# Designs tried in a protein design chat: VH-VL binders against Elongation factor P 2 (efp2). Part 1

Every score and structure here is a prediction.

Target 1, 189 residues: Elongation factor P 2 (efp2), of Mesorhizobium japonicum (q983m5)
Amino acid sequence: MVKVIASSLRKGNVVDKDGKLYVILFAENIHPGKGTPVTQLDMRRIGDGVKVSERYRTTEQVERAYVEEREHTFLYADGEGFHFMNPETYDQVAVSEAVVGDAAPYLQEGMPVQVSQFNGIAISLVLPQRATFEVVETEPTTKGQTASSSYKPAVLSNGVRTAVPPHIAPGTRVVVMTADGSYVERAKD
Unless a header shows other numbers, all headers, positions and changes below count from the first letter of the chain; antibody chains are not in Kabat numbers.
F, E and O stand for the ipSAE by ESMFold2-Fast, ESMFold2 and OpenDDE, each averaged over both directions (binder to target, target to binder). V2 = 0.75 x the mean of E and O + 0.25 x the DockQ between their complexes.
Where letters were taken out, [cut] stands.
Atom coordinates printed by the task and the answers are left out, and those that the model quotes come from them; centres of patches stay.

## First folded at step 4 (VH-VL; framework fv_ebrasodebart)

Design b1 (from e10 with heavy chain S105L)
Fold by ESMFold2-Fast, scan of step 4:
Structure b1 (fold): chain C 189 residues (1-189), chain A 121 residues (1-121), chain B 108 residues (1-108)
Amino acid sequence: as target 1 above (189 residues)
Amino acid sequence: QIQLVQSGAEVKKPGASVKVSCKASGYTFTNYGISWVRQAPGQGLEWMGWISAYNGNTNYAQKLQGRVTMTTDTSTSTAYMELRSLRSDDTAVYYCARERYFDWLDAFDIWGQGTLVTVSS
Amino acid sequence: QAVLTQPPSVSVSPGQTASITCSGDKLGDKYAYWYQQKPGQSPVLVMYQDTKRPSGIPERFSASNSGNTATLTISGTQAMDEADYYCQAWDSRTDYVVFGGGTKLTVL
């Protein structure tokens, strides 16, 4: 355990609160004008998966536990969750739907991911920042529009809805952010 | 009714330690912080530190680092302040006060009655 | 490091307006709080977050905070207002509380 200030906590860190361990799912530093700055933490208890919201002053010290973070490769999903393999040891780990969360639609076979474990239990998953998908549905390109003038709705091959520049047609492969599905650029291949 | 009730007056010799209690009632103890403030006879208010009853974290005034410890017992809704290596200039009335930082009020809205600690030989 | 400076005493006649100042570097960028303390009693919060008054505190109490100076104003001052007044601020960078030295208000 090491003590860190609350404002330094990030998603994936494990903290101790009242003798129980929690993994941070979301951290936000809130400055309400002249008021005392606070760190809002949304976190999940490791033992039973219960989600809680906690609030600390940004300067409060919080006990942080060390976690093991290792690269794995996504294999497949089934009724028991999402399965990953450590490419060096060949050990497989199953990650629950609750841990994968909104990242699930972006997983692709062979994708390298960072899996954090505490006492052998997967507690956090980090995907590559960007992933490439085909646009399967969008409005036809508008003649005379530039790429930066306005965006139009589109549906990606993984089912995620996003907004793309006017020149993007159905069948085009695009690079999106895995955090929120936002458009980055047209894929070059 | 919301109250903070402190332990009774103490007389200590130089070098001794004192532990003052502050029992809360009438509100959810763990939703608030407790600050400790002292006042030497005829002098002003001096902040000593605070403790979060929410997570047990503390922040102490620089000049008291190493001499003061603040704790809480959530089962009895009681805060404690222990001051060690007492000196004659630690003679003061010691107050606990409730702090509302979770809703950004940040005010000391409820105060204990005070505990007189006299340090003399 | 932050220091809050108050005048040690202010005197007013009954019905007069009392003004108590609290000065500190960039104090207007912080919230200021005011406490009243009568002899032998615990402090009582009378103003919070610069300008806000707790329930039970008379309307004649008001306050401001701008630049380097926070001010507590008591209009139509009454004998019952005679007390020591302390300003307080939070240093949000260090999360340390600082009190002013206090002002004794005399109503004669």
Scores: ipSAE 0.013, ipTM 0.533, lowest interface PAE 7.8, mean pLDDT 86

Design b10 (from e10 with heavy chain D103E)
Fold by ESMFold2-Fast, scan of step 4:
Formats: C-alpha cells, sequence, structure tokens
Structure b10 (fold): chain C 189 residues (1-189), chain A 121 residues (1-121), chain B 108 residues (1-108)
C-alpha cells in the first residue's frame, strides 16, 4: 500500500478506505473559480459491491492498494465481452463490458494491457497511457483563434470525441490519452 | 428480454422464516448485483441488502443484522433472500432489483414483479 | 443517520411543470437517483447520477442535485406521469442505500 494524492487516482485504481478495498469507477478533478480544488471519486467496494461517491481535496492523501496484475494482450471483442490472452501462458480471459467500461473504445488488437485481479477475479484493466488514432472528422480552423479557443472538436477513428489544435486536419494520426481521450500530440513515428 | 421473475406470495406466522427467489434471464447473471428492497403496505421503499452475483459477496442493512441472508445459484441464474424470526412489521412486498456490479450509473435498472409476504398471527 | 426528506404530495395540471425535491445533509456530494412507481407496479428508474436519463425515459424528465437538495423536474406533465416518486442515494456510513419517503404526484 502506498499513499498517493487524490488527484492522481484514476478509474481502475484500488484504494483502501477504513480497512476496506474499493475500485475507482470514475475520477474527476474539479477546479472551481473560488475555493479548494477537489477530486470526485465514484468507487465500488470490493467484497460486496457497495457504491460510494466521495469528494477529496486534490492534495489529500489516499492509501492505494496494489492488487495482482497480469499482463495480457487484447485479442477481440464479441457479444460475450472482451477477450485477452496471457502472452506467457497463452490462456485466454474473457472480461465483461462492465469491467472494461470506458476503456473499450481504446482497445486495439495486439495492445498490451494489465488485468487487475483480486482473489482471482478480474476487477479492472490498465491500458497503455497513450494510443494513436486517426482523426476522421474535425471542423475547419476559424479566424481569430486564441490559445484559449484554439482547440476544436474532432472525432477519432474509434468513435471517441476529443479536442485537437486547429492545425489538425482529417486524416491526421494523433496520440491521445486513453484515460479521457485528450489530445497529446501529432503522431510522428 | 431482460427480466427478473420472483416466487409467489407467502403467508407466515411470527417467528417463522421466509425465502424469496428471483430468477434472472436475458443477461449474463454473474456480471451484475442484486439488491433486495421491501415496501410495507402504504409505505415507502426500504433497502434490505445487496449481493454480487459476480463473487457472492453481500452487504446487509444494519436493522436486519442477523436476520437476513442473501445467496445466489449461478447454475440457475437465481438470487435468494431469506428473512428469519419474522415479525408482523415484516409484512411487505419484497422486490429484487438488478444493479450492475461495475457500472455506477445503472442504479436499480430492472426490477422483479414483487413478492407479497404476509406475517400474521 | 442519513435521511432523505421528500414532500408527501405534489399536484400539477396537465402541461404544467412539476418539481419534486429530495433533501439530505450534503446530498450534493453524493449521486441521487429517481424512481417512478405506479399503484400495484414495480418501481422504474427515471433518473440516475443526478442528471442522467435512462434510455426510454421521455426528454421532459430532468433532474439536478446541489448542496442539500436534489430535484426531479417534469416539464409538460402528462396524466401518465401520475405516480409515487422516490429519490435514492448511496452512503457507506449508514445502510449504504437510502430512499426518500416518496412523493405522490397528482395530475389533475
Amino acid sequence: as target 1 above (189 residues)
Amino acid sequence: QIQLVQSGAEVKKPGASVKVSCKASGYTFTNYGISWVRQAPGQGLEWMGWISAYNGNTNYAQKLQGRVTMTTDTSTSTAYMELRSLRSDDTAVYYCARERYFEWSDAFDIWGQGTLVTVSS
Amino acid sequence: QAVLTQPPSVSVSPGQTASITCSGDKLGDKYAYWYQQKPGQSPVLVMYQDTKRPSGIPERFSASNSGNTATLTISGTQAMDEADYYCQAWDSRTDYVVFGGGTKLTVL
């Protein structure tokens, strides 16, 4: 167990709260114009599935538990869920849509992922921090763009909506964060 | 068609036990949790507890401590709720309701039809 | 103890906006959910995570949650909306799930 600041937590992390383990289902950092920045965490207790919504100061320390993680490679998705293979043992694991959640659009065949297990049951996935997708739709750059308004809406080849700089045209491959689809940079290599 | 089908009405004497069943169909049973909620005649909804069909773990309402047990049979996609040491104020319609184990947003999205349990002397 | 307080009844004419409140200590820091129940029927989820509407629920249903009060709003209320409405929240410090006492919506 390691103490981390609340703002560093993301979906799939496991935290210890009052001697009980919770998996984070949703995390959002909120920066109000006045007042203290807060992290909103929606989490589910491991063991009984009780749901808890909590707000923490972004700098508040939370105890993070490290559950067993096994490396897998994404194979395919079908009506029964998402299928992964352990590259060492060649064993296949089916993971439900509920466990994969918002990560589903970012999965690519051959992508290495960490499958987190608690008591032998898959409870979350950790994808690579970044993934590359083609921009399939985006609006033209308008005159008068400033730094605060320079990002424009775009749709990625996986269907995810994001915001990209005005110089990004349809057909451009871009690197995005898998946690939220946010733009990082234009793909180079 | 996603549905939860509950067992039929029961009449019990004070001190007896009742076991209500809830059979799921149309979805993967082990991907969801089942909550039990009761409603006394003319009264509001009262949560009794929750069981994960994913791993069998339970969480019970404190006021029912020691009197309620929730179980699942994954081979038949059925959840059970047993209430012991019945009192007249346990007379209620008992509902099972589906909750997605890993999706916060689903809340109680599918409900059984309800089972009337009458406790009378 | 966490308690969610709802008005016992609300009346509205067809086509008018109905507003049903749910009050609880720091309720805005928790997600609120809303259920509709008609006589002799099981509850139906109508709003989740404060503001979100399930598939199949009409656009005229909306909700908010801030401070100590969550509100369910039904615009252009129809006779078919007449029912009991229950709010719900999660609280790990109590019995985990708390329901409001319910509000009977009458459409006259």
Scores: ipSAE 0.005, ipTM 0.456, lowest interface PAE 13.4, mean pLDDT 82

Design b12 (from e10 with heavy chain F102Y)
Fold by ESMFold2-Fast, scan of step 4:
Structure b12 (fold): chain C 189 residues (1-189), chain A 121 residues (1-121), chain B 108 residues (1-108)
Amino acid sequence: as target 1 above (189 residues)
Amino acid sequence: QIQLVQSGAEVKKPGASVKVSCKASGYTFTNYGISWVRQAPGQGLEWMGWISAYNGNTNYAQKLQGRVTMTTDTSTSTAYMELRSLRSDDTAVYYCARERYYDWSDAFDIWGQGTLVTVSS
Amino acid sequence: QAVLTQPPSVSVSPGQTASITCSGDKLGDKYAYWYQQKPGQSPVLVMYQDTKRPSGIPERFSASNSGNTATLTISGTQAMDEADYYCQAWDSRTDYVVFGGGTKLTVL
């Protein structure tokens, strides 16, 4: 732990407040004209996910925890959660469903993932920006129709619903953004 | 040493604009705010507004909304106050003052020497 | 709406204690500040955050703030203390600075 002034804190930083760790979701330095400058922090408690909003004076000291971010490879999921392996050390880490969150449908065996840990406990997970999936359901492609900017609904092989251009047929592999499942392009291989 | 040095006296006609400068030295300009305070002849102190040299945020007195603009130039450590559509009752000594907030005081601890602005026909 | 009221003048003999008041609705719930201004000169901060004295200001200056009234007290008043004194507060709702009307201290 290192003490830092509140005004230095940004989204993604981890702080210790009253023996509990919090991930900053939003940080804003507010310098009211006449008042004491303040830093507003919206943060989520690690473990139970409770959200709190707190205001500090900008120069007030806050304990910041620096987290280790290391590459792992996704192995499998089971009743204990999602399992990843460090490709250099072969150490395995189990990450809870709560930490993986909305990223879960996009995980593929062998996928490289950045895992952030504090004292050996996984607290956040970052997938590659893009992933490739097969389109399993979508409207048929009508021959002779002009390709327009109007997208059509599709279901990916991982169960995620997205929108794809009219020329994409069932069975086509497509590249999507892992953040929201949005279509990027047709896979080249 | 810490000081705020203001531009020289101005004489203006009603309807004109005036822009007063305040050059800071002896401290880190961007760590402090600058308030502008005026004083009409024989009258008390009247706050006009404030600007943060850190992020350029401003807050102006209600009476002066729409007529005043405060700016900073961090490359020269200079604050500016422009007052438009001048009236005879704008005749005053205009001060810039540094806001001291590093120790939570929020006080005006350093003042410029003042700039006399006379508005007459 | 914040208004700070000061007496227009206060007179005291050399060596005596001068008291200058500043009144405003619930002023004691806000921080009060005090400035000294001598003729032809810029204001000088003499007290901040109700009771705190800046370095370089003589120990004979003290202040209080409670209820609706802040008070600047100058003990053992000297001729050099003759000046106009202004109180100031911050309005937390508007972030506006409010000055009192000023008090002329005369040392006779």
Scores: ipSAE 0.000, ipTM 0.431, lowest interface PAE 17.2, mean pLDDT 83

Design b13 (from e10 with heavy chain F102L)
Fold by ESMFold2-Fast, scan of step 4:
Structure b13 (fold): chain C 189 residues (1-189), chain A 121 residues (1-121), chain B 108 residues (1-108)
Amino acid sequence: as target 1 above (189 residues)
Amino acid sequence: QIQLVQSGAEVKKPGASVKVSCKASGYTFTNYGISWVRQAPGQGLEWMGWISAYNGNTNYAQKLQGRVTMTTDTSTSTAYMELRSLRSDDTAVYYCARERYLDWSDAFDIWGQGTLVTVSS
Amino acid sequence: QAVLTQPPSVSVSPGQTASITCSGDKLGDKYAYWYQQKPGQSPVLVMYQDTKRPSGIPERFSASNSGNTATLTISGTQAMDEADYYCQAWDSRTDYVVFGGGTKLTVL
């Protein structure tokens, strides 16, 4: 953390305000014809998404958090959370279940991810857009060809439920979107 | 699958109120915000306001301040938008959209199917 | 109409590059977002935070944002890309969220 003048802040910067982290969504320096120059900051609290508009004198000091974004690979999960390793330094970082969130079912050992850290604490995580999983369960026959999709229900090896084309059989590896588990294509193998 | 399912179409007279619901499924409801966006026939998108499912905090568009109320029911993972004192120019398709803020994307990544509200005498 | 100005229409031939602009005062100091909407359907996020592409959006979609203009670029445009495109920005002075007027992309 370091103190910077308000007028130096730009969108994407992370600031500490009263022990809470905020990302700057918009910053503007305003010099009215009469009155003091001000910096208008629109920011969002990282934990709960609360949007806040604050005005500072342009020369007022604000605590800026410098966030490091580094590639890591997923190792394993345990009681402390999800563990990742920097492939260059071999440093490990534990990421809490709250930070990993809905991405947890898609993590595979060795998967490259981008981890954002502040003082060694992970605050966000980005997975590759696609991941490959085996279909462990799916219907043998598609029932009905009404207005509904011809896709049939399937369960992936990570436990996620998705819909796949009729020709996909159990044991087939498929590529899915990590954002929502939607089917993309049959894996090339 | 992650989805937002909205209530059905409504026909209202000028001066009435309408309350549209948006039921979320497939994700942890309280980790995201919900924005409401409307679109008049043949027109563009207009933001109405935002609510945090985490703590219930709201921000409303200035034009609608005093006429709109947004709420959530976390027990049913449902968001609501009530618009009062309806006018004919409130005729629009009303969308709810999930705001993805926990990973700092600040994007509307999942949208409901829309609810047509027609205001006519 | 809005703080953000888009051309109402853009036409390209299949396989050509489409460029859709979004102009606003100091827009490059704000994050820009892009949404695709096909007739009778809900909008779909295609670009967020100026240059980032969500899962499921083809690599032929790219974007930039600098000065007063954000641009959505679609390379090798396909018939399936025909839609209305809306830009969006965050700005508390205009109630946090502002949409552009929309651009109808026609692939002829």
Scores: ipSAE 0.060, ipTM 0.622, lowest interface PAE 6.1, mean pLDDT 84

Design b14 (from e10 with heavy chain Y101W, light chain R93S)
Fold by ESMFold2-Fast, scan of step 4:
Structure b14 (fold): chain C 189 residues (1-189), chain A 121 residues (1-121), chain B 108 residues (1-108)
Amino acid sequence: as target 1 above (189 residues)
Amino acid sequence: QIQLVQSGAEVKKPGASVKVSCKASGYTFTNYGISWVRQAPGQGLEWMGWISAYNGNTNYAQKLQGRVTMTTDTSTSTAYMELRSLRSDDTAVYYCARERWFDWSDAFDIWGQGTLVTVSS
Amino acid sequence: QAVLTQPPSVSVSPGQTASITCSGDKLGDKYAYWYQQKPGQSPVLVMYQDTKRPSGIPERFSASNSGNTATLTISGTQAMDEADYYCQAWDSSTDYVVFGGGTKLTVL
């Protein structure tokens, strides 16, 4: 652990507060003209996922921990969370629903992911930029629209709603961005 | 209705330690900071340090770092200041003062009645 | 790390305007605060953030802060205003509190 001033903290940093570890979700430095500058932090406690909002003077010293990022592959999900395996060491790690968040629908067995851990506890997860899913539902193209403005609603096999070009039919596999589910292209055969 | 009530006067020998308490009432204790300020007989005000009742973070005057510890007990709305390795020049009235941290004024708006600490051989 | 310098004493007749100065390097870039202390009593906040007056402090108390000097002004000074007055500022880089040496205001 290294003490750092509060104003240096950023999203993704891990801090020790009263023997408990927190990952920073949001950080903002506020500097009124003559006033004492403050750092506003939104944090999630690593052990139990409790979210807290906290204000520090910018010069307050906070204990900061460093984390390691390692490649894992997704195995399966169950009631305890999402399970991954390090392909080099064969160590398995369980990642909570709170850490996986909105990325959960995009996980596929065998998918390589980057897992950030602190003392064996996963604190963040990064998926590949793109993933392939089957379109299970689409609406017909509305009459009178041009091809570029006629993107139609679609539902992917993972339950995510997106917009696809009018020529995409149910059963077609498509490549989407994992960050927001946006359509990229039709998957190659 | 808003009050800070401090513990009673202390007489100590050089090398001893003293722990002064400051009990808050009439407000939400964890929304404010507590500063400790001392005043030697016939002298001016000298700031010793600050503690957040919200998170327990402290900031001590450089001259006193290593000798002073400030703590809070939120269950009793009480702040404490412990000064170790007392010297004769530590003889002073010690005040706790509420700091308006959350409204951004940072003013010391409510003061305790003071605790006289006498250090003599 | 700035030292705040106040005159050790100021004397004024009842009804006259008292002016107490507080000087420090670039003090106008910091908020100044003022406290009144009567013998045997705790300090009382009389002005905060350069020019603001707490509820309960008479309107005859006013203050300014610019350049290197903050000033506390008491118009129509009364015997009850006789006290020691302390200026105070925060060092934004260290969060250290600095007090001036205090000024004894004598009202005849």
Scores: ipSAE 0.013, ipTM 0.526, lowest interface PAE 7.5, mean pLDDT 86

Design b15 (from e10 with heavy chain R100K)
Fold by ESMFold2-Fast, scan of step 4:
Structure b15 (fold): chain C 189 residues (1-189), chain A 121 residues (1-121), chain B 108 residues (1-108)
Amino acid sequence: as target 1 above (189 residues)
Amino acid sequence: QIQLVQSGAEVKKPGASVKVSCKASGYTFTNYGISWVRQAPGQGLEWMGWISAYNGNTNYAQKLQGRVTMTTDTSTSTAYMELRSLRSDDTAVYYCAREKYFDWSDAFDIWGQGTLVTVSS
Amino acid sequence: QAVLTQPPSVSVSPGQTASITCSGDKLGDKYAYWYQQKPGQSPVLVMYQDTKRPSGIPERFSASNSGNTATLTISGTQAMDEADYYCQAWDSRTDYVVFGGGTKLTVL
């Protein structure tokens, strides 16, 4: 156990609260001008899955549990969840929809991911920071828009809505952030 | 209607512990923080620490770290402050004060009446 | 650790304007708060977040905070305003509360 400031916590971190472990589902640092900054955390308790919202001052110390992350490769999804394989040991692990959460649309066969386990049960999943998807739907550039100065709505091949520069046409492959689907750049060769 | 009512005066020997209570009424207890502030006779205000009644988080003054513990009992809307290993210079009036945590004002807008703790041989 | 410095005392005649200062390094980058304490009584919040006045506090109380100095101003000072006044800010490093040493306002 190590104490860390609340503002350093991010989705996927594990914290100890009153002897119980929680996985952070959402973290937001809120800065109200001259007021004291606050970190809002939404967490899921390990074991029974109870969701809890906590509010900390950003400089407040929180007990963080460091769990071992092991690299796995995404295989497939089925009715029992999402299946991953350790590429060195060939051990497979099934990860529930609740654990994968909003990351599910970004999973691609063969994608390397970090899986955190507690007592042999997957409790969090960390995807690569970026992933590449094809733009399947986007609006045409309107008259008067300057290049790169106004983004337009787009739908990616995984179903996620994002915003892309005016010059991106349907069929273009783009790199997006897996955390929020935000556009990074046009994919290279 | 909104008030904080503290426990009565106490006289303690050096090395003893004291636990002061602060009972809240007239508001939703869990929407606010409680700070503890003390004042030695004829001296100024000294902050001791705060606790969130929302999540139980605490932050203590560095000078008192290891000697002070703050807790809440949400079923009775009561905050507690325990100070251990008492010294003669811990003689003071101890106040609890409500902190407007959720609305970003962070002000101590309601204060208890104070509890005199005297530490003497 | 941050220190807030107040003059130990300020004296005014009834009807005069009293100004009580609170100085601290980069205090204007933080919110300042002011409390009034009469003998034998608990402190009372009179100003919060630099310039805001709680309900029930007379309009003759006002305040400012810029640079290194926060100021509490009481216009048309009355005998009932005689009290100790404390400034307060949150410590920029740890969110610890810091109080000024207090100023005794005498109205004679």
Scores: ipSAE 0.006, ipTM 0.474, lowest interface PAE 12.1, mean pLDDT 84

Design b16 (from e10 with heavy chain E99D R100L)
Fold by ESMFold2-Fast, scan of step 4:
Structure b16 (fold): chain C 189 residues (1-189), chain A 121 residues (1-121), chain B 108 residues (1-108)
Amino acid sequence: as target 1 above (189 residues)
Amino acid sequence: QIQLVQSGAEVKKPGASVKVSCKASGYTFTNYGISWVRQAPGQGLEWMGWISAYNGNTNYAQKLQGRVTMTTDTSTSTAYMELRSLRSDDTAVYYCARDLYFDWSDAFDIWGQGTLVTVSS
Amino acid sequence: QAVLTQPPSVSVSPGQTASITCSGDKLGDKYAYWYQQKPGQSPVLVMYQDTKRPSGIPERFSASNSGNTATLTISGTQAMDEADYYCQAWDSRTDYVVFGGGTKLTVL
């Protein structure tokens, strides 16, 4: 445990509050026009998943727990959760849906991920920044609009909805950001 | 009814320590902070620091760093301020006050009655 | 006080408008707060976030904050308003709360 200033905390950090550990889901530093700068943290308690929102002055100190991140490979999902294997130790860990959250649709068999654990319990995941999916459905664009001014809705093979340039057809593979599903570029090969 | 009730007056020798208590009632203690402010006889208000009753986080005035400690006991809704290595110029009335930082404000809307601490040999 | 400067005293006749200033470098870029303290009593919050008045504080109390100067204005001043008044702001240089030196308001 070490003390860090509130403004240094970011998503994925683990903090101690009243002897309980929380993983940060969202962190924002807010500078009111005339007020004292504050850090808004949204956190999830480890173990029972209780969500809390806290506001700190940016220079307030918070106890931070440093946990070890290890590379794992995604294997499969089932009724017990999402399963990953450490390729070096062959340790297998199950990660709950609450921890995986909105990242679940982007997981692909064989995908390398960083898994953070505390006392054998997975508390956070970091996926690769980008992933490739096929466009399974997309609506036609309005005739006469350019690619830079007119994106159209699309549904990816993982079920995620996104917006793509007008000339992306169903069946095209595209690269998207795993953080929000936003379009990056058309996949090559 | 919202109130903060402080412990009684203290007389201390130079070099001693004093610990003042501040018991809150009439509101959810853990939703607010407590600031400590002192006032030497005939002088103005001087901010000493604050503590969050929500998580126990503290921030102390530079002048007092190393000799002040603020704590809370959430089970009794009580805040404490301990000042060590007392000097004659620490003679003052010490106030606790509710700090509205959850409302994006540094306002102190409810004040304790004050505790006189006299430091003399 | 070096950071926030208040006049040490202000005098007004009953029914007149009292004006108490609080000066600090770029104070208008910060929120200002005002407290009233009568002899032997704890301070009472009378204005917060520059212009806002707590419940129970008379409408005679108003305030502004612009440039380098925050001002507490008491219209139709009454004998009961006689007290010491302190301004408060957050100091970005030290990242701490600071108080002005205080102003004694006398109602003649």
Scores: ipSAE 0.006, ipTM 0.496, lowest interface PAE 9.8, mean pLDDT 85

Design b17 (from e10 with heavy chain E99D)
Fold by ESMFold2-Fast, scan of step 4:
Structure b17 (fold): chain C 189 residues (1-189), chain A 121 residues (1-121), chain B 108 residues (1-108)
Amino acid sequence: as target 1 above (189 residues)
Amino acid sequence: QIQLVQSGAEVKKPGASVKVSCKASGYTFTNYGISWVRQAPGQGLEWMGWISAYNGNTNYAQKLQGRVTMTTDTSTSTAYMELRSLRSDDTAVYYCARDRYFDWSDAFDIWGQGTLVTVSS
Amino acid sequence: QAVLTQPPSVSVSPGQTASITCSGDKLGDKYAYWYQQKPGQSPVLVMYQDTKRPSGIPERFSASNSGNTATLTISGTQAMDEADYYCQAWDSRTDYVVFGGGTKLTVL
């Protein structure tokens, strides 16, 4: 463990507070003009998942645990969680549903992901910014509609609801943001 | 009524320790910090450090690091300041003050009545 | 560590304007605070964040902070204003509190 100033902390960092470890979910440095700068942290306790919100002066020292981030490839999901493989070592790691969270619907076999571990336990997961899915449900393009018309509802092959341009028909593959499922573009491949 | 009430005067010998209490009432204790400020006879105000009643974080004046400890007991809404290895020049009135850092004002708006600590042989 | 310099004493006649200065390197980039202390009493916050007056403090108290100097101004000074006045600022780099040396205001 090393001590760092609160303002250096970012999402994914692990900190020790009162002998317990927390992963940072959100960090914001706030400078209120001439006031003392503060760091607002939202974090989740490792092990039991308790969430806390803490406010530090930016210069406060916080114990930060070393965490190693390594690329893995998604394999499958089962009753024990989500399974990933390191493509270089072939080591497998299981990641709990709580850690994967809202990213779960976007996981595809073979997808590269970054897995952070502390003492052999997976604590965070980062997906590629974009992923490609087929539109399985949407209304056909109505004659007389143009690209300037509002987006229409669609359901992706992973079950996620999104909005797509009016010219997108069922069966079209589209690129979406993994953070929120928002439409980016029609897939070229 | 919002107030901070401190423990009574103390007389100590050099080398001893003193622990001053500061009991808060009339507000939500955990929404504020407590700063400790001392004043030697005939001298000005000197900041000693602060503690957050929210998370227990402390920040001590450099001259006092290693000799001062600040703590809180949220169940009794009480802050404590312990000063160790007392010297004659630690003779002062010790104040606790409410630190409004949660509302960004960072002002010391409510002060305790002060605790006189006399260090003499 | 930052140092805040105040004149040791200021004298004014009743009804006149008193000005108490507090000087520090780039003090205008920090918030300044002012406290009044009468003999045998605890300090009382009279001004915060450069120009803001707490509830209960008379309107004749005002303040400014620009460049290297913060100023507490008391218009229509009364005998009851006789006290020691301390300026204070936060050192953003260390999160330490720094007090000025204090100014004794005499209303003669």
Scores: ipSAE 0.012, ipTM 0.513, lowest interface PAE 8.9, mean pLDDT 86

